# VH-VL binders against Protein cereblon (ohgt): the designs that were tried, part 35

Target 1, 230 residues: Protein cereblon (ohgt), of Drosophila ananassae (Fruit fly) (b3m1f2r157to386)
Amino acid sequence: LSRVPGVDYLEHILFPGEVLPFMIDGSLFDDEMPGLDGLIFGVGFPLMQPPEDNPHKLYGVTCQVYEKGESGRQLVFYKSRALQRIVINCDDIQGPPQYIARNPTSKCFSKVKILPEYFLPEPLKCVDMGSMSRFRDIPSMRDKYRRYQLSSTPWPADACQEYAYEEIVERARKKLEIHKIDTMPRCPIQLSFWLVRNLHLTEKMMRLTFLTDSVNTRLQLIGSTLKEES
Short names: E, the ipSAE of ESMFold2; O, the ipSAE of OpenDDE; V2, 0.75 times the mean of E and O plus 0.25 times the DockQ between their complexes.

## First folded at step 20 (VH-VL; framework fv_temelimab)

Design e3 (from q2 with heavy chain L103P S106W, light chain N91D; at its last read DockQ between E and O 0.39; V2 from the best seeds 0.00; counts 0 for: pae E 2.9 > 2)
Fold by OpenDDE, last read:
Structure e3 (fold): chain C 230 residues (1-230), chain A 122 residues (1-122), chain B 106 residues (1-106)
Amino acid sequence: as target 1 above (230 residues)
Amino acid sequence: QVQLVQSGAEVKKPGSSVKVSCKASGYTFTSYYMHWVRQAPGQGLEWIGAINPEGGSTAYNQKFKGRATITADKSTSTAYMELSSLRSEDTAVYYCARGDTFPDYWGYFDYWGQGTLVTVSS
Amino acid sequence: QIQLTQSPSSLSASVGDRVTITCSASQSISYMYWYQQKPGKAPKAWIYAASSLQSGVPSRFSGSGSGTDYTLTISSLQPEDFATYYCQQYDSYPWTFGGGTKVEIK
């Protein structure tokens, strides 16, 4: 458990990697204050329904301020970036939650639990295919290659499918190419969050993916939405 | 219902000043920033500046080099934008727009005034 | 400031057509918003660039993008969709808008 200063609320779900820009009233700060640069603060999603087994939980993300805009006694622009998914026990919140943009002097603290990111490599990728690897990238041989891989490993087919996300990436790529979007993260963790915000997922799916600790499962969930649209 | 009602069209000479008003209703005036955006005829949109009506703090697009002054009167829930040293290129429709950069609306402008045409001509 | 370039500047389409509008930023950004403006009217808040979840906006509208490239898509153009669309970034001060894309009836 980590203690995070400042718990703000956000009405929309923010995923790690996303930027959260905001302006605050600089007049609320002392002239000698260095500002918010480097500050890590918690952003909760009060409108996000927690799982049934987690009553009185506030889900959110940690954000870090990394850029300051105009300075002075006027409105000051800041940029922050979401870092990690977190869950807060509402009972652990000390002080009233306030929006830093409205009351930057408010001191709200809470113990937060950083939600884990579980990623397991694809079982089939661990199989040495030898000379058969040459067929991996041939579309017409993809299915045959996969079947061959499956025969070469003791892993059950269902398990292999569960952890596989290459096809999902491909489907996503195809969907996004229409929009001339060709830059996807390579990191599966980042990819899972990136896909959520770029594939026009429903709020329900966004919530579900946010609450999923397994990256593989997130990707599968995202993949399921792609199948439905196909 | 949120409403932003702006003052009427203005015709001004070069070098003069214009002050456009924006009366807000249907929400807590001090809870949102008021922005000003202009649009020259047939052109795109340009952000001028913003004010926090609660404290009076402002932000401006540096392009205007101090020519723009944004104020707010809490008692009347009215925001003002004054532009001085008017030039022909300042001819535009000027909009007030409500915004909240954190956290409700991510910083986009959710409600707009009807616009005020300011014509600068000799 | 961040420059936003929209493409195309104008397009003609028919009802039922799929329409795609692009907004390119001079640098990588994360926050973009789309506005709809009809002639003689103020811009209207429309849709988040990275989301299709906007109350009051028809599902035929969708926004996607990352980095420098964002796209507004209308899956099936309707008569009421003929308008000028503007992208806006609020990733970096000052806020800036694209030049607009006018969607005209063919």
Scores: ipSAE 0.211, ipTM 0.697, lowest interface PAE 2.5, mean pLDDT 85
Fold by ESMFold2, last read:
Structure e3 (fold): chain C 230 residues (1-230), chain A 122 residues (1-122), chain B 106 residues (1-106)
Amino acid sequence: as target 1 above (230 residues)
Amino acid sequence: QVQLVQSGAEVKKPGSSVKVSCKASGYTFTSYYMHWVRQAPGQGLEWIGAINPEGGSTAYNQKFKGRATITADKSTSTAYMELSSLRSEDTAVYYCARGDTFPDYWGYFDYWGQGTLVTVSS
Amino acid sequence: QIQLTQSPSSLSASVGDRVTITCSASQSISYMYWYQQKPGKAPKAWIYAASSLQSGVPSRFSGSGSGTDYTLTISSLQPEDFATYYCQQYDSYPWTFGGGTKVEIK
């Protein structure tokens, strides 16, 4: 349990959409870097313990400074927002290891992989029979058209794990206090991160939900935590 | 192990000044900001200002602009807060508190001094 | 300046009761912080980043909220929970605290 120098590090996992506020000593700025406005930087989570087959991976997020506050002439307050999940191979880190908040003129760089966010909504429950209606009045096709109408049924629930999305959302609404429901995002990607912020998840679940690229799987992991209360 | 030890209680007259000390131990003094917060009797908490002990950079609540001076001595790991032009409403317990640059984990006031009662009376 | 309004200012409750205190900000903030203070002692960090418990804080405590409205909840009040609870923002200069909620055990 020690601070790790280099790019900015947090002992706490920060999810996309979260705000990361910080104070920085403005006396550290110079003519080449007079401030941090608009800066995009990486934040690593050195205490996140990924699967053991990836021991040299550092997971984190990108953050962008979007607001400069006023806390005095010398100490400067900034706000940043986490944007995207990233992974860094620790062997690719180049430059002196520095905290950006303590040394804003440091040039510590690395190749990063931006982790994808995959989401596929519920499978099609029914087939639109409109294009098949032209066969209804053809005698040789009449029985085939009738059988095709009967086969146009909702997707079998047993074969579709993606079906759980609306059930997970409904269970989360029941757990959350009334004032949180008004701020629930509609975007499934943002919703999956918002739920992690607003639900009390174990540290293991926080790691698992961060590490998955599938929004559907992330929501299912969150949902498994909700089932423990019922 | 982290400990913040403040100077003793003081009684002051209106118009005078007071200087409260806060000696830090159990951590690297220059790695954390030091904040000052006061609490009037039976009242809530009020932030006064902060210092980065590394270079002496400060920030102040505008309510105390021109009256509060926060300093730090790296060689003794001691922070100071001086409040001038004292009034009766400045009667309060004054606390030093350690903070970080990132409040999400270590950036809020995780360790506090025991407090110093300053009484302003005629 | 962001003003934090705590409600109620005080309450009395029995051991085992569920207690909820609120903190409302005059504008949207990123995170709310909570402190516990017992009479004659300095405040203690209690809940950080709206919902995360400080080390040694019992699991009967929880925090929630976003935007302007935040809560601290004690699921089953215990005798050692007698204290005043303060919320605090770290969003905009100057850093401000709520007026406090005094919790008294009957």
Scores: ipSAE 0.370, ipTM 0.684, lowest interface PAE 2.9, mean pLDDT 74
ESMFold2, look of step 20: ipSAE 0.338; ipTM 0.661
ESMFold2 (binder alone), look of step 20: mean pLDDT 90; pTM 0.915
OpenDDE, look of step 20: ipSAE 0.000; ipTM 0.488
ESMFold2, fold request of step 24: ipSAE 0.288, 0.000, 0.000; ipTM 0.655, 0.451, 0.446
ESMFold2 (binder alone), fold request of step 24: mean pLDDT 89, 91, 90; pTM 0.911, 0.921, 0.910
OpenDDE, fold request of step 24: ipSAE 0.000, 0.012, 0.124; ipTM 0.474, 0.535, 0.658
ESMFold2, last read: ipSAE 0.000, 0.346; ipTM 0.428, 0.661
ESMFold2 (binder alone), last read: mean pLDDT 90, 89, 90; pTM 0.915, 0.908, 0.914
OpenDDE, last read: ipSAE 0.118, 0.000; ipTM 0.675, 0.504

Design e4 (from q2 with heavy chain S106E, light chain A49D Q54E N91D; at its last look DockQ between E and O 0.02; V2 from the best seeds 0.00; counts 0 for: pae E 18.2 > 2, placed apart)
Fold by OpenDDE, look of step 20:
Structure e4 (fold): chain C 230 residues (1-230), chain A 122 residues (1-122), chain B 106 residues (1-106)
Amino acid sequence: as target 1 above (230 residues)
Amino acid sequence: QVQLVQSGAEVKKPGSSVKVSCKASGYTFTSYYMHWVRQAPGQGLEWIGAINPEGGSTAYNQKFKGRATITADKSTSTAYMELSSLRSEDTAVYYCARGDTFLDYEGYFDYWGQGTLVTVSS
Amino acid sequence: QIQLTQSPSSLSASVGDRVTITCSASQSISYMYWYQQKPGKAPKAWIYDASSLESGVPSRFSGSGSGTDYTLTISSLQPEDFATYYCQQYDSYPWTFGGGTKVEIK
C-alpha cells in the first residue's frame, strides 16, 4: 500500500516480525468493515530520531492484522504483525514528529517509503506486492519492480556469500542458549531482525540497527555487540 | 494538506508560447512526480508529460514532443509546463497533478491543481 | 497508443438507481484507474487498480474488470454522484483516458 493508515507507538521500536496487539475501539478501523483481517496499517515512532537528526522524517513499520480478539473489558483488539520498515516525510502528514508525539491519539494516512531488505513469510498477504505487480509487465518499470522484489523478498544464499556471518550466528547461538532458545532463522534478512528482538540490545543499538538498510551491516552491528559482552 | 496552486488564465496568439506554473505545498516536493494533463472544453483528458523533481528527468507524450517542456524548481517547490507553437487546438484547461506515490513513478494521480485555462485565439 | 472507449458517453438516472459504466481498451491491459470530475473542478482520483477505492470514496462505488473490459458501478446513485467519470490506463505510454461518461439526473 502506498497509502498507509498510521498510529503512534511511543513505547518502543518495533521490528519486522514482532507481534503487537492494538486496541481498535474508536480507532481508525471500523469493526464492521469486511476484510479487516489482513488489513495493513502503519505504526510510527515519533520519538525515534535519525542519526542526521532530520526533524522531517518519521520512521515506523507496516503492520498486518491477522487475529481479532477481545480484552477483559470486552474491548475489541487486533493482533498485528510488523512487516516492513517505513519512512514518512512529516510534511505529508500533520506535522513533525514532535507534534505527533504530543498527540498520540491522532490518526492519519500517509504515503510511505518502504525501506529495503526486509521480509516476513508469515503475513497473510505480501505487502504491496499486489500493488507493485502493476509494474511487473510494464517494460519501462520492470527494472524498478525487480529492485523492489529484491529488497522485499528473501535474498538467495549466494547473494550474501561475500559476507561471513556464521561467526555472528554462533555467538548469538551461545548467548541465546542461556535463554533456552535453540532455533533461529536461516535467512539473513529475517535473522537480522530476529536477533534484535531476541537479544537484549541497548536502545541505542536497537535504533541504529533499525535505521540500517543493509542486512549485512545489521548483522555486523549485532555481532559487535556480542563481542563486547564476551 | 497537499495543495497544488496553478497560475492564472492565459490568452495567447497562435504561434506563441505559454508557461504555466504549479506551486506545490503540504508534501515533500521532490518525492513525487509531477504530471501535466489538459482538457479541452467539453472534452476528455490528455496526458502531456511528467517530471521527477528530484533529478529532473522528464517523460512526454509523443504528441507534444518538441513543443512541451516540463521543468521543476526545487527551491520553490514549483513545476512548470511550457507549450510552444500554440494552436487553436491547444485551447484547454491545463492541470498539474501529483503522482500517486514517492516510491516510484506512478501512472495515475491523487492530487490535482485547480487548472489553468489557456485560450489560443487569433 | 492504447485507446479507451467508454460507454455510454452519457446517461440519465435517478437517485437510488444502479449505474454501470464500461471502459473498453483497444488491447488487453492490466491496470485501470477511474476519476470523478464535477463541472468546473479538477478530476478526483476515484478507483485505482481497477477495483480499489480511493480514500473517501463511498462503498457504493465498485470497480471490476480484466483484459479489455472494465466497469465502474454505483450500486445506489446519490445526489453527489452526478458527475463525469473517466477511465485511465497505466499499461503503456502514453497514459490515456477514456472519453468520459456523464451521469446526469433524470
Scores: ipSAE 0.005, ipTM 0.487, lowest interface PAE 10.8, mean pLDDT 78
Fold by ESMFold2, look of step 20:
Structure e4 (fold): chain C 230 residues (1-230), chain A 122 residues (1-122), chain B 106 residues (1-106)
Amino acid sequence: as target 1 above (230 residues)
Amino acid sequence: QVQLVQSGAEVKKPGSSVKVSCKASGYTFTSYYMHWVRQAPGQGLEWIGAINPEGGSTAYNQKFKGRATITADKSTSTAYMELSSLRSEDTAVYYCARGDTFLDYEGYFDYWGQGTLVTVSS
Amino acid sequence: QIQLTQSPSSLSASVGDRVTITCSASQSISYMYWYQQKPGKAPKAWIYDASSLESGVPSRFSGSGSGTDYTLTISSLQPEDFATYYCQQYDSYPWTFGGGTKVEIK
């Protein structure tokens, strides 16, 4: 388990890659303090219902501050970006969580569990493959990532799942504005989150896609919404 | 297990400088601020300054601005505090202390190094 | 700059006594922390957010207060409680500490 202190509430679901702006009282900083550069905090989604086997879980994301906006006399604007999906046991929360839009006035923290991101072409499915960044940053996985990239082309028969999601991508392109298609990520993990953001899915579907750790399953859920509209 | 291990005691002459190190382990070094606090013999605690190891941004107590330099080496997970133009009143135990980068806890020092005695004598 | 005044500066008490130390701020604050320091050792985080005990702190310790007046109380003093206790504010820079209260067991 990983610990990320500082947990606030957000009224809606935020997916990795999305921007979360917020405001904070400028009197909390001296000009010479390090500031909030790179600050990582957690936001939980109290209005999202968990799966039936997790009745006391609070799902959310970590966010990292990347930009300070113009300072007012009382309020300073910041931008943060969601990084990783997390889950929190509500019994571990210390302090009263508050909504980030109301400029929290109390300190709240908890233990958090970072949720994995699995994208497993069949040749690599016997190895736990987290997010693409985790593959790159873990020495033991670097050689397997390289071997998969260096494998012979054409695609082996075991990669049928990768082949299947290409059709989902094609269908999504038909429904998206042209300027959004130019920003479509190539990484399957990033693509799955990008699609949820840009297809305006139902609240139920957003919850289901947030809760799955399997990128393949997430893409299939997204694809099912494209089929239902036909 | 979070651990902060500081360099050993030093004896210095007035006008010289000292550089104290603080080696961090058991956590992600770049995810927390590193603070420096000193304690003169028989006296209370005094905050010197801090660094955010991720970007290298620093803040200093005005009393030490111009004399204190705080740095960090991400590759070794080590923070440093250098104090120049030493005077006899700089004789103190110097501590490194970890501070949270979340706004609500940035000033609370949850883990401290063992301290480094710096003695300034003529 | 916020000044913290601790009282008393030192005290002697017997095992089992109730001990109360105070920390007064020069202006109203929202964030007060307490540290315990034993001779020759680094300070230890003890009480956060004025009243919440750190992990491993015995339940005989309590903290209270708001605004300008804060207290740390030991309900039944034990021999291992011999230490100096410091309050700390972090409402504004520079972060300041109280002068400390030395607790001696008689």
Scores: ipSAE 0.000, ipTM 0.395, lowest interface PAE 18.2, mean pLDDT 74
ESMFold2 (binder alone), look of step 20: mean pLDDT 90; pTM 0.918

Design e5 (from q2 with heavy chain A59R L103S S106Y, light chain N91D; at its last look DockQ between E and O 0.01; V2 from the best seeds 0.00; counts 0 for: pae O 15.4 > 2, placed apart)
Fold by ESMFold2, look of step 20:
Structure e5 (fold): chain C 230 residues (1-230), chain A 122 residues (1-122), chain B 106 residues (1-106)
Amino acid sequence: as target 1 above (230 residues)
Amino acid sequence: QVQLVQSGAEVKKPGSSVKVSCKASGYTFTSYYMHWVRQAPGQGLEWIGAINPEGGSTRYNQKFKGRATITADKSTSTAYMELSSLRSEDTAVYYCARGDTFSDYYGYFDYWGQGTLVTVSS
Amino acid sequence: QIQLTQSPSSLSASVGDRVTITCSASQSISYMYWYQQKPGKAPKAWIYAASSLQSGVPSRFSGSGSGTDYTLTISSLQPEDFATYYCQQYDSYPWTFGGGTKVEIK
């Protein structure tokens, strides 16, 4: 049940909250999967270097299809949004994975482990529940929906971290356009990913921010980039 | 300084088996998939299979499943490929090649052994 | 499985000639590798991801292509380029290679 129906390769790092459009061979659909609306699938980043202590691990994200575009003759267009960071043991991959940008023509699946997101000291921070509501409407994905809710629950507070967090937010606001500031999330987990999407981080820094499970550390890494520029 | 050193040439009769070794050095053996590829005389290259040396899991080209056995010894950093029920069309140079850290489905072979000629004749 | 058809199977050309080797796949692929093999030696990785040269590969080599049609080009052939060149796909299991193109210098 920890199995994800589709696992494909993506040639760059995708962070939670980013949109991933793609096309897929419509002949992959059957009675069990008549289309992809609401489907949660995984994408892995084979070109991202893994940590040295995990050389056979493929890092990636879950994505959820939220919109079906205009369908062509054989290829069907979909839009999806990245939700959770995952890690895949490469030996668990069944079927030939393909790059999603090349319009996959075959099924591939794997067991995945959802990576935790923890943040101290901001307990009971809101999570973006709007993005989660689509999960409950897909019976095959209900276990993943419950797992997503648990992984997004904030940890109890540590008051010392609040001061560093607010400074990082204020620095980011000085560098962002007004229309982006209005979309800045309040949830620190979502904020850390939103900042990556809206700042110009180096490839090394994007990798480091993706690999950390501590939202506090991720925000500190992002903040260090902002301070160096100042 | 990555090196893959293979065992010497073999002459075998049809119906027998052969086991080729590949000693790895200059890198962390358990961090990379090891692949086996063969080349018949004057012919192209053919992928046989791969092993993840960390846990010993293997994947095989369906053409060789049931005849090929790929193993690894972490303590000696050595991979092995055994081919049974040899036929004359199995005459080839057999190479080990280092693959990717992520998957036996992704990557190319950046380092190759020197090759081991296996000749099958009656 | 994906079949790769290389053309020509062999050729002879003069130093300074432009040489083009083709590799056609039986279905669309995204990632093609090229290997160079000298007589009696193991293959060497030569071009990765269709168009990127491996370290130490002379700039006279180039790769291009997409979909089913890929090429390796040597803009000005040199005597040290005598070798057999193989293409390899890694889009789907099992990994398959082209039949090779033997390049000889006149």
Scores: ipSAE 0.007, ipTM 0.522, lowest interface PAE 9.8, mean pLDDT 76
Fold by OpenDDE, look of step 20:
Structure e5 (fold): chain C 230 residues (1-230), chain A 122 residues (1-122), chain B 106 residues (1-106)
Amino acid sequence: as target 1 above (230 residues)
Amino acid sequence: QVQLVQSGAEVKKPGSSVKVSCKASGYTFTSYYMHWVRQAPGQGLEWIGAINPEGGSTRYNQKFKGRATITADKSTSTAYMELSSLRSEDTAVYYCARGDTFSDYYGYFDYWGQGTLVTVSS
Amino acid sequence: QIQLTQSPSSLSASVGDRVTITCSASQSISYMYWYQQKPGKAPKAWIYAASSLQSGVPSRFSGSGSGTDYTLTISSLQPEDFATYYCQQYDSYPWTFGGGTKVEIK
């Protein structure tokens, strides 16, 4: 996927695997669009400024709608899952990140570059994985289901660099025990994003982690925070 | 806002050729397949073919036996459909339609042009 | 090619009526979509054959089916629903459409 059919803008950073609720009243998506189920769109982070050498870049994530809810006031509630980190050139859209930040409701179609990542097999936050399973037996939705299934497959081994992260995992586990969190992803890539959100890292660290393409580097960054707090 | 704007109506003689244009806007042109569908007066819909504007790959309904040629100009975000050796049976409204995804695997159309009437008469 | 036969070709109904349109395929298929077309206008993407999760489409519309038989249902017909509906398969090339079902006001 090199393009997204729509970009929304948030001030906070989202990571792959997070679930995003949207409440819309015909404002987020075109009414003429046939089906939102499985639709992929982009969410940008205008306040996450890129390094000085890339002032015209806008970072974000792709999101896929996987469930539609109903609200009583003509508002439709959509659940989406963040899939991949992306970067776009603001020159291809309405303007620089500062302008976008001042217009958080702006929507656009944009060329995107997908950063080196794979889809998470499951959301970081509790989501019924069966939500997409409901489409398994619907012939017309089978293809969308298959795409989801493909995105949910285990990440290729070659995507993970050989790195001893057991120590980091152990430190994280100990920290999370305080919060009564017992679940932790085993996949290093998944873990790198999971830890960022569940360890309540600083905004600065979250940004740094987000901008880091290497899973091992992400884990090292996260690990460093664990050492400082111990 | 996604828009597909097609060229105006055409009147052609049998044996001639017609080339219909479809100007796309409001989205990244190269991200979606562009399809062509026609509809004879009072009749149903018929799929002609499609193009991936990014790479230029095309697919055609074999019914047209090579008479249809679909092209795309990325610089102008415009798709074209040329139909040669026109017959009276080719009289129809011709539509460009955007594919629903960035892949040709999904074969339904989410946005349509306004249509171009092509009349073939002696 | 896969042939799609819609039934009926036309029907007359009143506001509030339940309307059912059928699309039968010459062979088993898995990928079907429905379109709505009003006179003088281009078709509009409407719903997946077996899903109601569509933006911009009223909840009174629903699709169901599998194999060779698919159905579009309008639970309670509204004035704006009078149109011609087409099924389309994209299971295999060439993509093909049904003959259409015209829903007219009684």
Scores: ipSAE 0.000, ipTM 0.484, lowest interface PAE 15.4, mean pLDDT 77
ESMFold2 (binder alone), look of step 20: mean pLDDT 90; pTM 0.926

